# VHH binders against q330m9: the designs that were tried, part 33

Target 1, 357 residues: q330m9
Amino acid sequence: AEQEPKELLEMSTDTERLLEENDLRPLWEVEKDFGNQFGGFEADIWKWEDIQASIDAIERDVPIADLPPGFQRRVAVPVNTGYRNAISNTIYVGVQTVSPGETAPAHRHGANALRFTIDGSEDMKTVVAGEEFPMRDNDLITTPQWEWHDHVNDGDETAAWLDVLDLPLVLDSLNARNTFENHELDRQPVTKSQGYWESQYGRARPFEDTKEDGIPGPFEGNCAATPPYRFSWKDTLQTLRQRAENDDPDPHDGYSLSYVNPATGQPPLFPTMSFRAQLLQEETDPHFHNAVDAYFVIEGEGATHVGDDVLEWSERDIFVIPPDEIHHHDPDGEAILLGMTDRPVFEAFNFYAEAEP
Key: E = the ipSAE of ESMFold2; O = the ipSAE of OpenDDE; V2 = 0.75 times the mean of E and O plus 0.25 times the DockQ between their complexes.

## First folded at step 16 (VHH; framework vhh_7zox_3)

Design s02 (at its last look DockQ between E and O 0.62; V2 from the best seeds 0.00; counts 0 for: pae E 6.2 > 2)
Fold by ESMFold2, look of step 16:
Structure s02 (fold): chain B 357 residues (1-357), chain A 124 residues (1-124)
Amino acid sequence: as target 1 above (357 residues)
Amino acid sequence: DVQLVESGGGLVQPGGSLRLSCVASGFTFSTYAMGWVRQAPGKGLEWVSVISSGGSTYYADSVKGRFAISRDNAKNTLYLQMNRLKPEDTAVYYCARTWTYKSGSEKTVKFDYAGQGTQVTVSS
């Protein structure tokens, strides 16, 4: 007998109804959605002038008294087109300020976090795990998982720093609880002398202390992967200059240093993110990789070519390179960048790939 | 060394057609956005058309619907099909690599042309 188009559609629509009624879809209909979750993931740049103007407007229009208790923080957050809350689907970058006499209140959470100081002083401190860490320009300070941290400005001028966290990965992609707790006090008690946490790594230690398994995490049996630590810019810059004096640059990254995990002596700094300081003295060779790179310009100016785009950057600008885009850097003379990447996630999946065109 | 060699120009009557070619060497052609710019006698450069590295096409308002840009990455060649030509299309046509420069929210498209160009003359 002949089949009518209506009879075929009724049989096909009966199967479609059964699937839909049971919250099922056939693979061939869902397959087209795979790999297209992040529309509008583009090479982009945020200029410091625009960031600063935005923060100044927030300070003018949003008095600290109007902010919710325990969350009194002024942050401007670069967001990529088509992504709701961050520079990428895995890395959050924010620019936070604290004015004289203010405190960003003490809290703790499970997400990994660090602070990279933009405008700091000896009197601007990140207080973490009972120790005060002065925030000097271009210092990098870790705030480990599940340890109390607050930011205190006892100085005379507004301080500014870069926050870098794996919040989009933890909260949006993994649906993990970012276990979070506000301290009852805005400023945690200072229970360690300055230098305590630094003394625990990369040197001789008391015999009893070698049995410590690190800072306990938010869950029993787990420890924070990354300890509290300050990487001084003075030491980092000295090492960069030694590399430039004695070594050949990497063709893609220039003279690069990894901010290693002090407890292991190896990268990555966090399980989810790696960080590097890169001294660029000449145009680099193009390459591409499947991890995201984000950058903060520590010193200098120049341009980065990303596919069909050219990102023109200067000091304190923030820019991002999407996965799989051919890119290279062209500094005007000398420049130093802070590089940030989710490469450790790809390595944990045994999935990292990098190539030249 | 980057080389861009234009050809296919000539004399044509109004309403006629020409097909321009540009053979590229000295760089990886397939990874660059390419485009055409033109310069009429005594005038500045005017962009005509762009094709992205991924194949998306863009046209100046003055040529939309009349010109078609294309590329053959296997032959390192860029093309411009020009139909319904007008006297105001008379110019030297250059092929170029193109980029979109971003400085914050501001965008500027620049063209890098290196060849001698090819003359297109539309007249009776």
Scores: ipSAE 0.052, ipTM 0.624, lowest interface PAE 6.2, mean pLDDT 85
Fold by OpenDDE, look of step 16:
Structure s02 (fold): chain B 357 residues (1-357), chain A 124 residues (1-124)
Amino acid sequence: as target 1 above (357 residues)
Amino acid sequence: DVQLVESGGGLVQPGGSLRLSCVASGFTFSTYAMGWVRQAPGKGLEWVSVISSGGSTYYADSVKGRFAISRDNAKNTLYLQMNRLKPEDTAVYYCARTWTYKSGSEKTVKFDYAGQGTQVTVSS
């Protein structure tokens, strides 16, 4: 069972107001509301300026060192109006920061997690399954189900990244509990050299079947497990550029790359969530589908039309498109987006549907 | 080409009623939010009312309870029923194709197309 925070420091009225005005909540508040059923959610956007201001305010009011053991996680959570726990009923997105010298203690959970680095450095490490992964800018790192993970900033600058989890799906939609465990140590032992997990899933792979361990933890299923893995932005961007130079864009998504499951070589990255990098150069054609699309703006600026709304986005903004709404993107110049979707959940049951208006 | 043509304006006495109509063409009317904006002499444009593609309505405080916006998608027509008209309602009324722009907590209603307008004059 997930531990409940006992006593947390109260935020100032100003901080509370700031968060409320920008539809942001601290993680410890959001966690209290998990497991509840809320109404629908709408297309919405969170501006980086507001997110950053909120994070700073949270940090000011509630230093991580003052948080109870096991809860040293400083996260501003975009929440959709009417859905108080997350941006959607299936995907959770939070912006987490770790300041120099800080450690988010080791733990593991049944939920799938992904980190997308906004501000990183070589000395910012997320330790997953015994390997230290550097968190460089725009790196995407998986934190697979039931793998021990912690975050350590040995650098001189505050790191920031997106926490993306399927918590709403598990807790709210499926009415399940998030299996959770704290490690006995604040930092897990580093038992793997850097590059170990990558070496398991490269083009040259060990002869031995790495799938022998099945799904980690007490969980059962028939989906391929997601391994710990770091997708470097350098490589991703290079590949994305190659696609833009040599291939045709998708009429809806532009030039898109899927972050594939290293184990299978195919999407989805997680059984519950798929991720893609999208390079947009022109206005896309409208479509709609029953999956949720959440986006982080890696580079550029533009707008997304959703129903009667226009979401105006710029770098590091977060926005969400609800199911069944007609939508298309209109970049101002070239833009790169991180797309996050719960499409795999629907596909798993043959429920996914997409159409053009 | 997108076209919006307003009608139904005129001269009325205070307390009177008018019904404005706007016929849309050149786009799929039913999939767009529509609204009315007005411009009084010497004043800027003012939003009067908006109706979403789904039928949700918004009214400016100045007209709330007196005006009613509606749409007939089969006829590609937007309506504005104006009751209990006041001299301050005197303006050119424009039919507009509308969007809600969202930027964080900021929301702004804009239009990309508007008609030529119809004159509404409320005078004794």
Scores: ipSAE 0.718, ipTM 0.873, lowest interface PAE 0.4, mean pLDDT 93
ESMFold2 (binder alone), look of step 16: mean pLDDT 82; pTM 0.814

Design s03 (at its last look DockQ between E and O 0.60; V2 from the best seeds 0.00; counts 0 for: pae E 5.8 > 2)
Fold by ESMFold2, look of step 16:
Structure s03 (fold): chain B 357 residues (1-357), chain A 124 residues (1-124)
Amino acid sequence: as target 1 above (357 residues)
Amino acid sequence: DVQLVESGGGLVQPGGSLRLSCVASGFTFSTYAMGWVRQAPGKGLEWVSVISSGGSTYYADSVKGRFAISRDNAKNTLYLQMNRLKPEDTAVYYCARTYTYKTGNEKTVKFDYAGQGTQVTVSS
């Protein structure tokens, strides 16, 4: 009988009233509610054709200039059934567009963000901390916490990219309000030539007697700040191909490259999120871990097995693997994925766990 | 090697009942979704019922309300209770290890292994 322990723990109505009157709850009720503060996360997939149809509709109907103050960006947001504000309770993914002649106005905020270019051009730029970064297909560009950024399309085609932010972690899990500031100008002044930020972290880089390292804005912490930086797809793909020619793949992840913090030369890219490019050439071995994985399909097609589910993906699809689910990837031939994970949060707490079935 | 062995089929009159069993081996039964697939004479395969690893049950419209799927993880055994049988239920019934494939909003049930089947015949 599963009900006998509850019957033995029943307390008087006077005791229940006293607890309620003083905003107290008995431990056994509180323990039952833990782990259910958010809905159940599910393995899920967003097909590019559905995303593209939605983007096309937004593009046609909603000029950026007509959006209310504070929302001057057009973004379609994959949402998990269990959370409904983002793909997970820690990672926000969105698909943003900017049409020719439009500007997403300059602002800065405490949440870390990056842009992974889907449809870009030489004349579509993210401007970060005074430098113009052209957004070429499959480039990854950081717009890190508290750095001024705007998005400017001086080209002749609508641009699209993936936004990835730690916004749900900051706003909902940590219950902290994101610090936000609009720039006086829609387009920030361009005060650095292209290549400035890369030059600070290249193989031969400026020597400094004292580096002025700090976390931008009002924030403090133990991790090196992530600088503005562009990881070119050309270099990333070249390195993946070199790995496939010369190295053995990881049994779970294939040939992986981490988008490291340029200031340290080490992962994670942000204190809260890691990113990797993964080249898959064969079915991977199953494993599970307590961090969330989200993926964007850069090239190819295949399937990912997640518990009882099989997520069938192709180019530009977005999918998510909830914590603790046994999973593995089965590419159809060769595929390249952008992997996104909140693993760094778990590692910072000495809480990351991973196993094979 | 995955092994699925069905039993419990036979000849039964319309309106009758039958209980199918399937004993599984060669994999961790409790962590997989399981189901029943049938093939009527001269027809293709059609799914009948699925039970998830967590115990949620799903039924084809043609059998909903008449059939009940269950599992006993301690015995590595899948069951199908078939009530109010009709001649159209005549088929070979296969026990299967199943997965739900998601392709955007579409969900399909497929299987990777099935047993040899057990014949169910409903006739007077």
Scores: ipSAE 0.054, ipTM 0.595, lowest interface PAE 5.8, mean pLDDT 87
Fold by OpenDDE, look of step 16:
Structure s03 (fold): chain B 357 residues (1-357), chain A 124 residues (1-124)
Amino acid sequence: as target 1 above (357 residues)
Amino acid sequence: DVQLVESGGGLVQPGGSLRLSCVASGFTFSTYAMGWVRQAPGKGLEWVSVISSGGSTYYADSVKGRFAISRDNAKNTLYLQMNRLKPEDTAVYYCARTYTYKTGNEKTVKFDYAGQGTQVTVSS
């Protein structure tokens, strides 16, 4: 069962207003709404300036030390109008910050999670499955299902990243409970050297007949599990640039790279969510599909047309495109987006559909 | 090429009625929000009314209850029924292809194309 905060944390009226005006909620509030079914959601955008202001306000009003034990997670959550606990019914996106010296305590859950580093450093570590992963800017790190994970900032600057989870899918859409467990320690033991998990899924990898290829924990299924893995931005960007220099763009997604499951070498990264880096240089062609697209702006500025709406985005903005809406991107110059989608859920059942208007 | 052609303007007495039409071409009309903007002499552009692709309507306070926007997608035509016209309604009325720009918590209605306009004059 998902652990709920026992005490209501109070924020100032100004902070509450700020959050409300910007369609943001603190994590401890949205968690109370998980498991409920809400109405549809619309295309929307959250500006970084507003997100940052909100997080700062939250921090001011509710110091992390005041958070209940085991719940030291400072997260501003973009919530869609009509869908109060997430940006969509399948994907949750939160902006989490960890200040110098802070630790987000070790836990694990049945939901799949991903961290995309907005502001990172070498000394900001997410520990996943016993390995310390540095969180450098734009690094993408998986927190697989039922793997212990914690976050520790040993640096001198506040770190920020995207928490991306399939919580709405699990809790709301599938009406399942989120299997959750706190670790007995605030920090899990580091049992793996840096690079261990990468070494398991490189081109040269150990061959063991007894590889436990199963889904960790009490879960069962037919999908390949996602391992702990850090996708360095350096490498990703290099590859993305190679794509842009040598290949043709997708008419809708531009120059796109999928973050593939290291275990399979193929997308999707998670059974429930696919991620891609998209380099846009020109206006894309319109299309629509029944999957949700959420985006984080890594670099650049531009706009996305969604039906009758135009979402004007800049660096570090978050925006979402609902299903079945005609949409296309219009970058102002070059832009790089992190695309997040629930497309794999549809594909798993042969329900994915895409078309051009 | 996107084209919007307005018609139906004219001179009317206060309290009178006019029906404006706008014929659209060069794009899939049914998939766009459309609106009317007007410009009175010496004044800036003012939104009058907007209708979404789904049929939702918006009216400026100054015209609410008097004007009615509608569309016929089969004819690629936008309409503005103007009743109980007032002298202050005197303006050039433009048909416009519209978008709602969202920048965080801010929303602004803009247009990328507008017609040549049709003159509406309300005078005794």
Scores: ipSAE 0.606, ipTM 0.816, lowest interface PAE 0.5, mean pLDDT 93
ESMFold2 (binder alone), look of step 16: mean pLDDT 83; pTM 0.820

Design s04 (at its last look DockQ between E and O 0.58; V2 from the best seeds 0.00; counts 0 for: pae E 6.2 > 2)
Fold by ESMFold2, look of step 16:
Structure s04 (fold): chain B 357 residues (1-357), chain A 124 residues (1-124)
Amino acid sequence: as target 1 above (357 residues)
Amino acid sequence: DVQLVESGGGLVQPGGSLRLSCVASGFTFSTYAMGWVRQAPGKGLEWVSVIYSGGSTYYADSVKGRFAISRDNAKNTLYLQMNRLKPEDTAVYYCARTYTYKSGSEKTVKFDYAGQGTQVTVSS
């Protein structure tokens, strides 16, 4: 049926042996294998009720004493069929809980992480770089590279939050070592008043220069480090509503705000991941791009069309849109989503591409 | 505005063949999954076949091996070739724009638009 080249290249047996002996392959064989190292990623959705039931079952079946020291954390991890360690090959999403009186012990690691609070309280804290950060519903708190962090529930209710890390990118896609260290103490010393890190950005600063490293450890980079920081939902929602009153919606994303790096005032929040709050009030236009999108439903319900699939979501569901899939959102009335993407990686390589069908 | 117009139905003898056509307009045909559903007298709707935007197909057990679904994206047209027709194939056949709805581990094929249908009657 298809027109073939008039003459196909054939290698002699001696040429094949010479290439093999020297660990060489001809380009025309290598190019056939490009892009097939990972399985096909699928659009998929994890319903909150299933996540909740699963993490409750972990609690019943896995006593806390059976978990490894320094890793005593109860987490349910959405996994993609095409990459069985995480929601995508670049972004890890997990749902963690801490019951009253529990502490997830202090440690630090090279991967960037943030916590998006699902069910929190004033007495549930993420302690980062010496400051206690209360975890209130829908607050976003960064736990950047190589900063000490622990999670402490001194309240009387179980807390839950979304973990988002660039761990699959760092460990599997880049095959880089993830440096990790346990703290001597389960709870790190609290050395800063609440509000300290938040106060250090967008304000007047000390006249005298201080020689403090942005992040300690073995890492070097060309981007400004992401500081420990809490984005309060109250302030974020107010700003989002003001944007909706004054601006036109993006045809693909609705009314959105990017969570910016406070040190630069600019996206991305991390060099590897961007995050946005998106208010959807109407069906969006279809498009596709080569970066992955993952979502957590902050508020409302609706559906997202991804190729031949429709992902029906409601509050606290998690879903993922693989690269290159045509997609659009159709909220039932109004909905607010947390969007998560590896787009910054693509932009750093001048590799980001987006189109409409 | 989405429109789906079926044609090609009629009266045939058992063992005969028919080819149904569905001309689509008002959307980008090539990017959607399309399918056929049917409703026999006194029965509910039954999925017959689906063809996905990438070309893969699904057939109900009752028609597998006898019916063939196809699409011509250049003509915005969906087809159903029906061979070795049986009296139980008698139904109104609807062209449908389809989606696979996912809810956690469960998947359901649904449609959001269907045509007015074309009657297929198989009798001696």
Scores: ipSAE 0.014, ipTM 0.615, lowest interface PAE 6.2, mean pLDDT 86
Fold by OpenDDE, look of step 16:
Structure s04 (fold): chain B 357 residues (1-357), chain A 124 residues (1-124)
Amino acid sequence: as target 1 above (357 residues)
Amino acid sequence: DVQLVESGGGLVQPGGSLRLSCVASGFTFSTYAMGWVRQAPGKGLEWVSVIYSGGSTYYADSVKGRFAISRDNAKNTLYLQMNRLKPEDTAVYYCARTYTYKSGSEKTVKFDYAGQGTQVTVSS
């Protein structure tokens, strides 16, 4: 059963104001509003400067040690005006920090989760399904459905990353509950050596074991499960550069590299969410689709036209494009974006549609 | 090439009315927000009104209740009906292709193209 913290520490008025002015909310407030139906959401952008200021303020006001046991999660959550729970009705994005010596306690949930490291280190570990994954800058790590996971910072610098979950889809759109469980221990036992999960899904892999791995937990479905996996940025970037050097860009997405499900070798990464790295060098052509696109700016600066709006982005900014809006990107020089989309949800039911204006 | 051509300006007495028109070419007019900006003698440019692609409208406080912006997408034409004109409305009026720039909490309305302008003079 999902547990909610009953007693929350109050933030300073200044912190509250800062968050409100920048359309950010702390996780514990957002969690209280899950399950509600809100109106539509708009194209919007959250600047890193504001996000960072906000998460720092949260950290100052609410030390992790002061949070209730099992709820030691400090997250600044971008929220759309009119949709108070997340950037969209299908995708949740939060910026989480873990300071030196801190541990986010072990738990698991039915929602799918992804971590994209903004500020990481070798000594920052997310433990997933018994393996310690280092969180290096721009690493993408899956936290699959119903897998035990915790976060431990044994380093001397504060780590930050994106939490990306399909919580709005589950809780708000589908009116389902998020199955949740706390571990008996703050830290799960490490039962796998480093590299274990990767070894399961390389080019040489144990074929029988891959076939036997169904959806963990009480869940049932027809989609391939997502395994625990770390996509190193080093490898990702190399691959992306190879594409940019040897292939033609997509007229809408530039040079796009999909984070594929290691089990299948194909997108989507999750049944509910697809992720891609996009290298942009030129202005793209406009199009529209019924899926949501959320973006994190890995490198570079530029703008995205969305309907009558222009979103001006720079490094580490987050922005969202609502469905059915005509949009295109206009990078200033070279830029790399992390694209997040709920497209798989639509494709699963043959509801996905896109067109050019 | 993007082109905006204003017309309909002139000399009117206080309390009078004018209707400005702007014909657009060189782009898909219906998909863009359009607006009017004006520049009075010795003053900077100020926004008068905006109409978004969806039909929503914005008016400066100084013209609310007196001016009405509209568009005919079939004719690629933007209009500004100006009623109850005042001497302080004297300015060159420009038609402008309009965007809302968003940068976090900051929102700014800008234009990338404007016409040559049409003179509106309100005098007794």
Scores: ipSAE 0.728, ipTM 0.879, lowest interface PAE 0.4, mean pLDDT 93
ESMFold2 (binder alone), look of step 16: mean pLDDT 82; pTM 0.812

Design s05 (at its last look DockQ between E and O 0.44; V2 from the best seeds 0.00; counts 0 for: pae E 5.7 > 2)
Fold by OpenDDE, look of step 16:
Structure s05 (fold): chain B 357 residues (1-357), chain A 124 residues (1-124)
Amino acid sequence: as target 1 above (357 residues)
Amino acid sequence: DVQLVESGGGLVQPGGSLRLSCVASGFTFSVYAMGWVRQAPGKGLEWVSVISSGGSTYYADSVKGRFAISRDNAKNTLYLQMNRLKPEDTAVYYCARTYTYKSGSEKTVKFDYAGQGTQVTVSS
């Protein structure tokens, strides 16, 4: 939880019902449950239609303007049965919207965050560490721990994206407090030109002997920090297509690209979470592992078999696979998924395990 | 090849009992949910009972309290104990490999394979 609102905003009974029926909760409600340990979670899927309806209902009942300062965040949060504050005990996924003229105020937190743009535009900006990043469709933008970030929609269309954080890991699983800070301003100063952060981590990059490559803020550790970075979908898709045309697919993941840490050039993107784009053309082989897999459907439709369940997904759906469940994907035609996993947590301690049935 | 072979059907009087068996082959039986479906004359398929890979059981309201589904993974066999049979239970009973399809809040039980069926007739 970032910060708990002092006053609970009330929604209509119809909206509450809608959310409950679809296992969705507003962010301000979910935040109250962070830090609690819940039971296990199951394979589940959230349909975009339901998510969209929920967000609209939330907006109708609780306009952003009515939210207290610093809490102007409209987020529908998929929550797993048995785990009421997230889709899993390690990964949080929310669907956030920002309407024209709206600003999500500047803040920072110890949790790692990622934005995956669902509906974007050139005029939708997320400002991270002083640079304005455009949020175009399917762009993936990192919001590293303890970096100031805000979101500003100067466009004429409502933007939507995935908020992906390791909040459950930090708050629930590790029982750590959320380090959080609001900026004194609603918008952080833009101190970097566009492309600055990319320029720091390209093939040609500045080299300074005194470069502090440490973890920002009060945090300590031995993992490489994740920098602010925008992965354009254009480039990602191009690379993904190249892989599909020239390489062999992974039997379980299809044609997969990892979003690597720009600083290291290697996975994981975050110490706690890895992300990948997966192009599926055929049914994959079943396997199971002790990591959690969450997915967002970028393109296409299909189904994922998980144990006794079959998750039927289409574009913009979100689904989660719990650990130790046998699973495989069955796309109907070509599909592209965003895969999100806590695998790096396990690998960091030599605890990751994978097998075939 | 996936095979499901039902047995145990027959003619019984109302109030009688039957035990159906289904032997599975061609797949790892223990990791699949299994179920029984039935089709009465002139009617569509109806789910009767399902047992998950973990052993959780579900029953149609029409058979709850009378039927009991079970499985023996070591024998790759599914069972349906039918007690207090009624004429309305008359149907062809099929063993089925079962999945729960999830689409948001919607859940549907489906099967991808079913056996040839066994006839159950309840008549005086």
Scores: ipSAE 0.689, ipTM 0.862, lowest interface PAE 0.4, mean pLDDT 93
Fold by ESMFold2, look of step 16:
Structure s05 (fold): chain B 357 residues (1-357), chain A 124 residues (1-124)
Amino acid sequence: as target 1 above (357 residues)
Amino acid sequence: DVQLVESGGGLVQPGGSLRLSCVASGFTFSVYAMGWVRQAPGKGLEWVSVISSGGSTYYADSVKGRFAISRDNAKNTLYLQMNRLKPEDTAVYYCARTYTYKSGSEKTVKFDYAGQGTQVTVSS
């Protein structure tokens, strides 16, 4: 039969009016709308040259001091056509810049966040929980839930980095508030030596009197809190190269490292998001899963096949793979990607699924 | 093996109509975008129309309003309804499995498989 079930139904105009008047809908209409509350979520790609040109234009036209309080940050945000607020309904990716002498003022919030450095230097710092973290190219620095953070450019070149947050999950998918607080000072006091936070793991450490669950601020939960931490690219790349020299690649993801929570030594980095550094040296096998994947190209170029689409990427491009789409990567020689996923959310509900076509 | 078999071509007078069909096998038809490409005598390939796996349709400017692409996923069949045919439409028409290549705002439709073609001739 070619007819749809609704097309065969004979429902009176009186019944239609009664339902509409009382803000009621029959199940078969509601059922068809589930999973379609936003416009179509598409595979898509944002080229670095377009992102950079857009940020440069903003920098020329809009002084950072004129931006609203709490938003004194220049950020270009890749948005999915059907969603319009972020790259997906669970993950926010933004490209932020800070020009010489500028400060992105200190604040803290409930959403988890990290910074992946694109153009950095020793004189460009993210200051988190009292420690200055230099932002060197391809370093990953956590600015976790409810920790004070600010960004200070004491260098002579504009710095750029990737922001990745679980904001869309919290604000739009869960329809909740992102608890937020501005610091009294634009630059928080530096109260820790460089290396302090890193030194707290993998060796003896003080016993501290903390909340029972160890989660900062007004929040509670069952997952170990993520600390402030810097994953240096030098160490990460060295480890990735050792992996490639000694291990077999995953057929779908290549040689990969997970950015683990230092406090547990295990993924995920945040309760809501996982991150990987992935070295690709050959075309991967296709698969699909119900978690979203977003990518930033750390090095190299190539293409990713996603259903009907082929996303052609090069260094510093950002791209996204929607849930349930068959996909695989085809690097041109060798490439390294930063992978970002909401898979931990699905695992927390026993809902994660993955298969090959 | 991927196979695409076109049919429905022929000779028709200007202003006439034809309906092309393409039966697909060797792949899961419903998850791929499909399209029609044509080659006029002595000319290069020209894309005509594309229909996405979700049913969205796209047309070259030269055929908009005259041609209609459709698909029947249950029968693994792609169609092209061609109305108000012109002599300029004379070509071999190929059914193709297509992909949209995206590079920022730039979008390009390419294909990885095409059928053997069916001849359409518009002449009095």
Scores: ipSAE 0.067, ipTM 0.565, lowest interface PAE 5.7, mean pLDDT 86
ESMFold2 (binder alone), look of step 16: mean pLDDT 82; pTM 0.819

